# VH-VL binders against c7peq0, part 35

Target 1, 252 residues: c7peq0
Amino acid sequence: MHNKIYNSFIDRKAKGIKSFAVLIDPDKVNPADIADLAAKCTAAKVDYIFLGGSLVITNHLDECVQQFKTLCDIPVVLFPGSPSQVSRYADALLYLSVISGRNPELLIGQHVLSAPAVKKSGLEVISTGYVLIDGGAPTTVSYISNTTPIPSDKDDIAMCTAMAGEMLGMKVVFMDAGSGARKPITESMISRVASQVSAPIIVGGGIRDAEKAYLNCKAGADIIVVGNAIEKETSLIKEMADAVHAAAPVLK
Below, E stands for the ipSAE of ESMFold2; O stands for the ipSAE of OpenDDE; V2 stands for 0.75 times the mean of E and O plus 0.25 times the DockQ between their complexes.

## First folded at step 11 (VH-VL; framework fv_olinvacimab)

Design v1 (at its last look DockQ between E and O 0.76; V2 from the best seeds 0.85)
Fold by ESMFold2, look of step 14:
Structure v1 (fold): chain C 252 residues (1-252), chain A 120 residues (1-120), chain B 107 residues (1-107)
Amino acid sequence: as target 1 above (252 residues)
Amino acid sequence: QMQLVQSGAEVKKPGASVKLSCKASGYTFTDYYMHWVRQAPGQRLEWMGRINPYSGDTYYNEKFKSRVTITVDKSASTAYMELSSLRSEDTAVYYCARGVEYSGAYFDYWGQGTLVTVSS
Amino acid sequence: NFMLTQPPSVSVSPGKTARITCRGDNIGDKSVHWYQQRPGQAPVLVMYYDSKRPSGIPERFSGSNSGNTATLTISGVEAGDEADYYCQVWDVSSGHVFGTGTKVTVL
């Protein structure tokens, strides 16, 4: 199907069902550990595997995607840091525009250069407004993108940025504090953004426990993405997934 | 180095309110969630709620949600907990407890506790 | 409403091993944290995320969690270990939940 992954985002949002995504960096994951990760994600009913990172230095992305696709039925969604992070074996691509910044290369420049290859890949392409929020310390994405994050207490700036992105045609809003963030995005900021956009909202960066994952969902996040905490402790996959799934409304 | 110093014991009548304070020192107050946990005599610990001192975001145990208010004064590095409509079963020691940096999963430092006695 | 049940007491001889259990439905799917509370004092964290030891807690404290039971194990028990011990998890039903508590007596 042409929009299978995007339609799952909007259908789950319409039903009030929250989704949990595990972020795997191909440069960090040990290939020997992928089978165990896939099994844990399957057992926990993880909704998506996001693959990518700010620095994908090696060319083993295709192998990583294929391993996950072989080992489980969980959709694999690319979260690219550069045009070279494309794999035709994935289920979809988050085509990120850094709308929070003023770097024209990250707004549209890379997209102009990558569009022919992305089109030839046959991937489902999901237009994604990427909103970088200050995570309390420099992050890999903040440094490499050469973009100033939105301050963590400027809820209205985040809200207006997301509103503008949606009005300009972005199908998804991705609020990210960045890999290695000290400070996750506040529930206040998530709530402010959620009050003004109808697009699915992905929230990531600095989420370390089930309580925060749950409260981010209650504040209006639709998809919770966790990478760093899972990298440190894979036993958290089940607990975080359960917390996210428990945030659904009670049906009559 | 690190300290959580709580306000002194209180004696209250049923129906009154109490507001307790917890002054933090030796760390960056706004980087750590502040929780309130109580313990009735001879009973288990009972979590009441917490606040993110940076944003003011609160999260309460549903049991207390209608009666508890947790606030902070950032400039004084002080958290407050107010419990209204007191009953005799609210007699307990009330603790403030610090989470870990930007996580409320567990409580790595506790104040000395404040005894609140509710009696007719 | 998530419930955590602990035995009311455990008696152990000095130098031996105390095992303090915390039972909850599928508690193995949760992160379990443990607190020691001496009489008249505030709790002190002694274990977090099932088996991780805070700085200053000796290696004779260890933890495990699987199925419906989490266990705090204190080997080489000393008189100073005599205290109440509480397990704790987070659950959507009421937030942070503490166990019923176990009094460890060193005889």
Scores: ipSAE 0.847, ipTM 0.931, lowest interface PAE 0.9, mean pLDDT 91
Fold by OpenDDE, look of step 15:
Structure v1 (fold): chain C 252 residues (1-252), chain A 120 residues (1-120), chain B 107 residues (1-107)
Amino acid sequence: as target 1 above (252 residues)
Amino acid sequence: QMQLVQSGAEVKKPGASVKLSCKASGYTFTDYYMHWVRQAPGQRLEWMGRINPYSGDTYYNEKFKSRVTITVDKSASTAYMELSSLRSEDTAVYYCARGVEYSGAYFDYWGQGTLVTVSS
Amino acid sequence: NFMLTQPPSVSVSPGKTARITCRGDNIGDKSVHWYQQRPGQAPVLVMYYDSKRPSGIPERFSGSNSGNTATLTISGVEAGDEADYYCQVWDVSSGHVFGTGTKVTVL
């Protein structure tokens, strides 16, 4: 399969370009709002649309993907919480292993079950080390994954976890405080991880303003993912995108 | 019930350092950024920097980065701002201000301010 | 250096409407917040994210932001509204930036 999306991650990172991704939950987004959202994302030069949720109640994934693909040229990347969250219409799939936890199902079990469907989909598959960080409150991810997140103040654990993921061949590290996270990931932790990992680093969860988005990039994040904040205030898309795009990495 | 109480007025000579305190009460101290903003007489507000009381992560105005240090004492729910190499231009009222929850977007509560006078 | 420019003063009669502008390059792409500062007092948040009112701020306060100009509008101005008003944004180059401030005088 092709590696167009992954190559974009690598290329942008190599050039020091930071990327902004908007996270959309297909089950939460109003179809009537997608056109406006797509327009705002386009205007803000959003780099990626991430589609997915921790809990899929209904199957509107295909429709949502198709709508975005029709309305804008922004790559659509699946960010699935379960094997059922696969759409052949997307541009790529982040194939997540929850490496911060010790749940064998989330390390390999679910992958085995989903592998045939994923392969059949023809999607670009991007092996992703998912690192769940304590966001200060229980999140859907924590409940569904039944894993203990890495404490927010344990930078070394996060670092070692990410290192392990990379050494195991995972192409991307996704640090996530979870959907609706109260506490975003600290710049310190991001910096610590970035200092030891060459793979693109995606950071999400609890990012509520341009400052945080910017500082995460400065700390070493390559891609910033924002969902909840923009759901509440779509005007933040442009502001955050601009901040991210203006950022340059500074490793501490 | 939420309060930010700052330390008292300071008089310093040029070249000296000043360390101001801001004691927070009525809320979870570590859940909100603490900012420092100053205002010279008759001048506009000027943001100096902020700290995440939980992590200790700081973000400074480049203008002050070389001279300002913001710290916290979690046990005392107190933020500190130290400004070194004081100049006459540093004469101002210094405010601590609470950011929104785990965000630095805006400042929803302010201390009463501390006057720092720098004069020879 | 990102700069926010406000008119130095706005005079308004009681009951009338005061409009305080805050100009900055592409400020419409930024979240603008507003603070009221009465003489001898600390600033008070009166508007956030362009048009949202904090609890306790009357509805006669409103905000807008587009293009290069954000505006705080005070309808039905009262004597107590006499104060300095500051807009504020975040910018990558400067961090948090305040406007030059506008003194609103109620005649």
Scores: ipSAE 0.903, ipTM 0.953, lowest interface PAE 0.5, mean pLDDT 94
ESMFold2, look of step 11: ipSAE 0.838; ipTM 0.926
ESMFold2 (binder alone), look of step 11: mean pLDDT 94; pTM 0.955
OpenDDE, look of step 11: ipSAE 0.720; ipTM 0.883
ESMFold2, look of step 12: ipSAE 0.832; ipTM 0.926
ESMFold2 (binder alone), look of step 12: mean pLDDT 94; pTM 0.955
OpenDDE, look of step 12: ipSAE 0.717; ipTM 0.881
ESMFold2, look of step 13: ipSAE 0.839; ipTM 0.927
ESMFold2 (binder alone), look of step 13: mean pLDDT 94; pTM 0.953
OpenDDE, look of step 13: ipSAE 0.863; ipTM 0.929
ESMFold2 (binder alone), look of step 14: mean pLDDT 94; pTM 0.955
OpenDDE, look of step 14: ipSAE 0.896; ipTM 0.947
ESMFold2, look of step 15: ipSAE 0.847; ipTM 0.930
ESMFold2 (binder alone), look of step 15: mean pLDDT 94; pTM 0.953

Design v2 (at its last look DockQ between E and O 0.40; V2 from the best seeds 0.52)
Fold by OpenDDE, look of step 11:
Structure v2 (fold): chain C 252 residues (1-252), chain A 120 residues (1-120), chain B 107 residues (1-107)
Amino acid sequence: as target 1 above (252 residues)
Amino acid sequence: QMQLVQSGAEVKKPGASVKLSCKASGYTFTDYYMHWVRQAPGQRLEWMGRINPYSGDTYYNEKFKSRVTITVDKSASTAYMELSSLRSEDTAVYYCARGVEYSGYYFDYWGQGTLVTVSS
Amino acid sequence: NFMLTQPPSVSVSPGKTARITCRGDNIGDKSVHWYQQRPGQAPVLVMYYDSKRPSGIPERFSGSNSGNTATLTISGVEAGDEADYYCQVWDVSSGHVFGTGTKVTVL
């Protein structure tokens, strides 16, 4: 049971299936809108609901998780920016190490602090190499941690970073341009990383439409994460989901 | 008020290239995709491609991919579309159109159009 | 290639209702947008995401989409509504696709 979500990542990747994840910030989502959102996600056959953000101020995480779990059967995966962003009601937790940076707190320090609570939660823990890519806008993570993202044109650095993460035992690579990114991760960079990494590759940040989501998948992304775009227009959920599901990796 | 103002009509010979411009005003140029759509006389609209003005990221209709290049000058809030190896069939009115923020699926503002005539 | 088919023309008397259809395979699963184009003018967005009206578009305009057919409905048709109307979707294989266009004539 502790590998159910991860196994789904692996299985879908092995089959060449691309996945779409909707990112929900518990602090930003209106509880009154969750039912409609869940319905839309279900109708669109969204593969995962990612809950979390770089900064969670309120303690609405449990309620948010429970609502989604009640309203739909889509796996809920925590995408925490801090140790406080843990809910035992979720299906899994992406345990993020910011391997693109050199901040020891984001590499291991915060993990040490959160480890007891995470362990106690009983959640499936998915070790995740978080690779922050320059999206043309500072991220909350970069501000708080003073972490410099990988330049958007440095494909080799991203590749080597992801490789290192995988070789260190991280099960998933998360490439993120950040919330509100103006410059999404390039297909070139995604392809470069995908060529050297066997782990599932999650890509997020700056994806504004189904077209871009599709292109990212074709480049080698296994899971596309979108938050801001759907917050602005929820009707994009289905369009993006369909595009992702129609995508296949580029044959190299 | 949001406005897209396109360059003037062009007359070209087959095999030549044309570069059209579209100047945006009244909104943050880099926040919206810019698309190019053409319409041959008496024909339906045909999407050519788009650009993210902030990043320069482009995506083209496969039909035009080998001949079209879309660029921007951020400082001038201007998008460009260059079409090479012109053919008589390329005779059309060419429009720039803004894609909505966080969506490229529809076009909420259009330029006035630029007629390109390709004739020997 | 994904294709959108519209009737070439629709004639309607003033004050009556015009219905413009746009047909495509499983178009109901897509978001359909509509544009009005008067002679010699650029297209104008009149409906987006099936049934949403842009600012400035009167309530006389409505949209629906289900199955294989999207419909733009213009109630209380006025002389000014005479134009070509195009539906549009995005398709993974074709990109942005426009319909064949419908000429609405107000009799």
Scores: ipSAE 0.335, ipTM 0.763, lowest interface PAE 1.9, mean pLDDT 91
Fold by ESMFold2, look of step 11:
Structure v2 (fold): chain C 252 residues (1-252), chain A 120 residues (1-120), chain B 107 residues (1-107)
Amino acid sequence: as target 1 above (252 residues)
Amino acid sequence: QMQLVQSGAEVKKPGASVKLSCKASGYTFTDYYMHWVRQAPGQRLEWMGRINPYSGDTYYNEKFKSRVTITVDKSASTAYMELSSLRSEDTAVYYCARGVEYSGYYFDYWGQGTLVTVSS
Amino acid sequence: NFMLTQPPSVSVSPGKTARITCRGDNIGDKSVHWYQQRPGQAPVLVMYYDSKRPSGIPERFSGSNSGNTATLTISGVEAGDEADYYCQVWDVSSGHVFGTGTKVTVL
């Protein structure tokens, strides 16, 4: 079936069911720990495994995808550091366009170069508008790329950015404070975006506990993605998944 | 150097309201969630709610939601808790308590407490 | 509503071990934090995320959490450990919940 993963985003949103995704960096994960991670994610009923979120240089991506696919039935979704980083064994690819900045290479340029390989991979490709929110400090990448994150208190800018991305054809909105962010995205900003966007909303960056994951869902997030906190303590997987799954649907 | 200094003891009649203050110093006020927790005589600690001082986002214990309001004054580095429609059962020591940086999951520093007595 | 139950008191001789339990349905699936409160004083954090110690808390404090029971263990008990102890979790239905409290008496 085509669009299986995207349709699961839409179906769960329509039913008011919130989803929990665990983000794993193939370059940081210890291969000996993958079996335990897969078991913990399965027991906690984690909805998606996202692989990526950094500049993946090693060939370890393919091995990580294959290990998770053999060890559990949880969908594996690529979250690549660049559009060209793919594994044909994954279930889907988040094809991220950085719509929150004015850098044409992050908006479309890298995609032009990667599109033939992405098409040949046979992966489900999910058009994703990536909205970068200030997570507590400017980065060298932000300066060098001339891409400024949306300030963490500029709710209307985030809302208009997401709205425009949806109108231009983005199927999913990903609001991200960045890996290891000090400040997570505020509930106020999430609710502002959710009030004007029908597309599924993924929220990540700086989420350190089940309370914040739950409150983000209450504010209108559809999919909560957590990486850094779980990397530090895998026992949090169950607690966070339970909180996300217990959240009430957002009434719009 | 870090301090959470709370306002002085209060005596109130049933039906009144009380507004308590908690002045923070020695850290960046907007980087830490501020909670309010009370303790009636001989009873356990009871969480009332919290605020993100940066955004103003609040989260209340359902037991108190209809009567409690938590606010901040960023320029004064001060959090406030107002409890309305006071009852004799509201006689307690009220603490402000700080979460950890950008997280309100546990409370790493506490104010000295403010006694509120509700009596006829 | 989520309930945390602790024994009302524990008596321990100096140098021995105090074990303070905190019972809740599937509390092993939650992160448990512990506070010490001396008479007339504000609580002080002594354990967080089940078993992690804040700076300045001696190694004789330890914690565990599995199934329906979390435990704060104080080995080599000293007179200064005499206080009330509260566990705390976060729960979707109740927010932040504190246990009923345990008075530790050093005899």
Scores: ipSAE 0.779, ipTM 0.906, lowest interface PAE 1.2, mean pLDDT 90
ESMFold2 (binder alone), look of step 11: mean pLDDT 93; pTM 0.951

Design v3 (at its last look DockQ between E and O 0.39; V2 from the best seeds 0.67)
Fold by ESMFold2, look of step 11:
Structure v3 (fold): chain C 252 residues (1-252), chain A 120 residues (1-120), chain B 107 residues (1-107)
Amino acid sequence: as target 1 above (252 residues)
Amino acid sequence: QMQLVQSGAEVKKPGASVKLSCKASGYTFTDYYMHWVRQAPGQRLEWMGRIYPYSGDTYYNEKFKSRVTITVDKSASTAYMELSSLRSEDTAVYYCARGVEYSGSYFDYWGQGTLVTVSS
Amino acid sequence: NFMLTQPPSVSVSPGKTARITCRGDNIGDKSVHWYQQRPGQAPVLVMYYDSKRPSGIPERFSGSNSGNTATLTISGVEAGDEADYYCQVWDVSSGHVFGTGTKVTVL
């Protein structure tokens, strides 16, 4: 299948089915605990595993991908923070352009250099417009990317950024408050963006509980991604997955 | 020195409306969800709804959605709850309660409550 | 609507252990929070996320949650623990739901 993962995003969106993704940083996860994590994600019916981080210091990405692929059937999608975050063993790559920023290296520059290797990898490549929203504190991604996040109360700026990204050919919009964000993206902003784009919308950063995950879906998010809250407490996986899946349209 | 100071007791006739206030101090008002919870005499606590003061995003219990409105005045660090079309069953103590920073999972600080009595 | 059921009362002698149950369908899949309410007073949070203790709550308070039952346990019960106790979860059906309440009597 050429676009298996992307087609799952758009098919689920078309049906009103919301998806839950668990974000795992290969440099932070204890390898001894991956089997338990995979089992919890499987039992909770997690829809995707996103692997990556803003700063990768170790070379454990391939091993982490391979462990998850052998331990469960959940699709593994790369969420790269740097050029070194590529593994041919994954199911897909979110090929991120930081469209909220004005750093030409993260808009297109690194993509020009990496494109031949990415094409040779054989990965499904998903064009993703990455929109960084202020999460209440400086993050690794804001420092590394040398970008100013969109202020958390500037709904129209986020909307216009996502709209422009879609018009320019981005297949997915990723609204992210950043790793370690204090505050999540507001439901108001999600609604404003969702009203103007047809592309699947991924929302992440600062989501701490099932209520917020649910309400983000009701506001128009298609895929909820959670990393930090689950790093702290893996028992939240089931509750958050249930909340996201319960946000499907109710039959009249 | 954190405080949630609620407005005073109210006596209302059936069919009237009441608007209660909850003034916050000692913390950053816009960083915490504000909830309203009521308790009829001898009954369990009942969640009515909440607001995120930063954005004005609201989320209501379906039971009250047609009659309740929760608002904020950010400059006064004050939340309000208005309940319309009052009936005798609305006689209760009404609490404002603060969520956790950027999360409404549980209520870590409560106002003293405001008694609303609905009688003819 | 999601329902949380608690026993109406629990009697316990000073120094002994009180166990307050909160029953709901698959409540083990939810995060459970607990409140203490003395007569004429506002509720006070005594447990959150099943088993985490807020600052100022003594170690005698503990919690667990599995299957269809969450339990608040108070060991070494003191007269000051006499109060009503409520469990709480979030659920899509009605938002935040409180249990029916349990009066703990220390005698």
Scores: ipSAE 0.787, ipTM 0.904, lowest interface PAE 1.3, mean pLDDT 90
Fold by OpenDDE, look of step 11:
Structure v3 (fold): chain C 252 residues (1-252), chain A 120 residues (1-120), chain B 107 residues (1-107)
Amino acid sequence: as target 1 above (252 residues)
Amino acid sequence: QMQLVQSGAEVKKPGASVKLSCKASGYTFTDYYMHWVRQAPGQRLEWMGRIYPYSGDTYYNEKFKSRVTITVDKSASTAYMELSSLRSEDTAVYYCARGVEYSGSYFDYWGQGTLVTVSS
Amino acid sequence: NFMLTQPPSVSVSPGKTARITCRGDNIGDKSVHWYQQRPGQAPVLVMYYDSKRPSGIPERFSGSNSGNTATLTISGVEAGDEADYYCQVWDVSSGHVFGTGTKVTVL
């Protein structure tokens, strides 16, 4: 039960099922729109709601989590950019270590600080190797941490990074081009990583349409995360979810 | 005002290649997909492929994948579509069309079309 | 290959309502877009994501999508509405797919 969400990741991956996650920023979402959003997610059979962002300014996280939990049965997974982005009402927490960078604070420092609160929350904690990929736009994380993302054309670096994360015991690999990315992660890079990593692979950033979502899944992504595109056009939820669910992984 | 202006009509022989152009204006060229769609006389629209000008990333209809190449010149805000090994059935009006930002699923602006005639 | 089927023609009197259907397997799970094409002209987007109207498209145009059928409805049909109409979706196997087209004739 403590690993319910993680078990869902690995089970679906094992079955070749691709998952679609809608990323919601608690600071950006209008509470009045959450009901409609939840309904659309439910209708589209969205697999996960990811809540969080690189920077959370306000403390609307709990309320946002509670609203989604009330309005739908979709698992709510925290995707925190800082230790303050924790809510005991969620179903799980992606505990992110930025393994693409060399900032000790993002590797372990912030985790040390947040550990007591995270433990106290009782949340399922999913150790996540967070891999920042250059998306053609600076990310909040890169600005705040002064970390350099992996160049978009360096497939081997991404692969080795993900491998290292997995071998260090991280249960999930999250490849992210970042919020507002202009260039999504290439299928080549995803395939390269997927060929060497057994852990579930989450891919986000710069995914604009169902086509890209589908292609990323075919390349080896297990979970597709979309935020910005959906914020701009909520009707994409249905289309993207359908595409993701229709996708199959690349043969290894 | 947003516009897509395509190159002029072409007449080609079977086996030849044609390269059409589509010049975009009135919006940030690199931020939107550019699609190519053709329509044979009296026939329905047929999607050929698209390019993301920012990265040059392309995706093609499998039907055309072996014969079509879509490219861009970012400095000129121009997209190109080259179709090789032309056949008589390739006679059609070819359109460039913009894919909507953060969607790309529909086409909100269209070029005026370019007639390509393939005849011996 | 995913296919979209439309009636070849729809005739309607001025002021009446025209309904153009687009059929496809589980099309209700897809987003359907519609284009109007007048003779000798490029297509024009008239509906997107099932029921959204682009700027400049009159409220007479509406759309719905459920089950295996999407429908473009034109109320209060005018002479200027005479055109070919195409539905369009994206499919994982086929990419962007257009319907067979419907010629709307205003009597």
Scores: ipSAE 0.751, ipTM 0.890, lowest interface PAE 0.8, mean pLDDT 93
ESMFold2 (binder alone), look of step 11: mean pLDDT 94; pTM 0.955

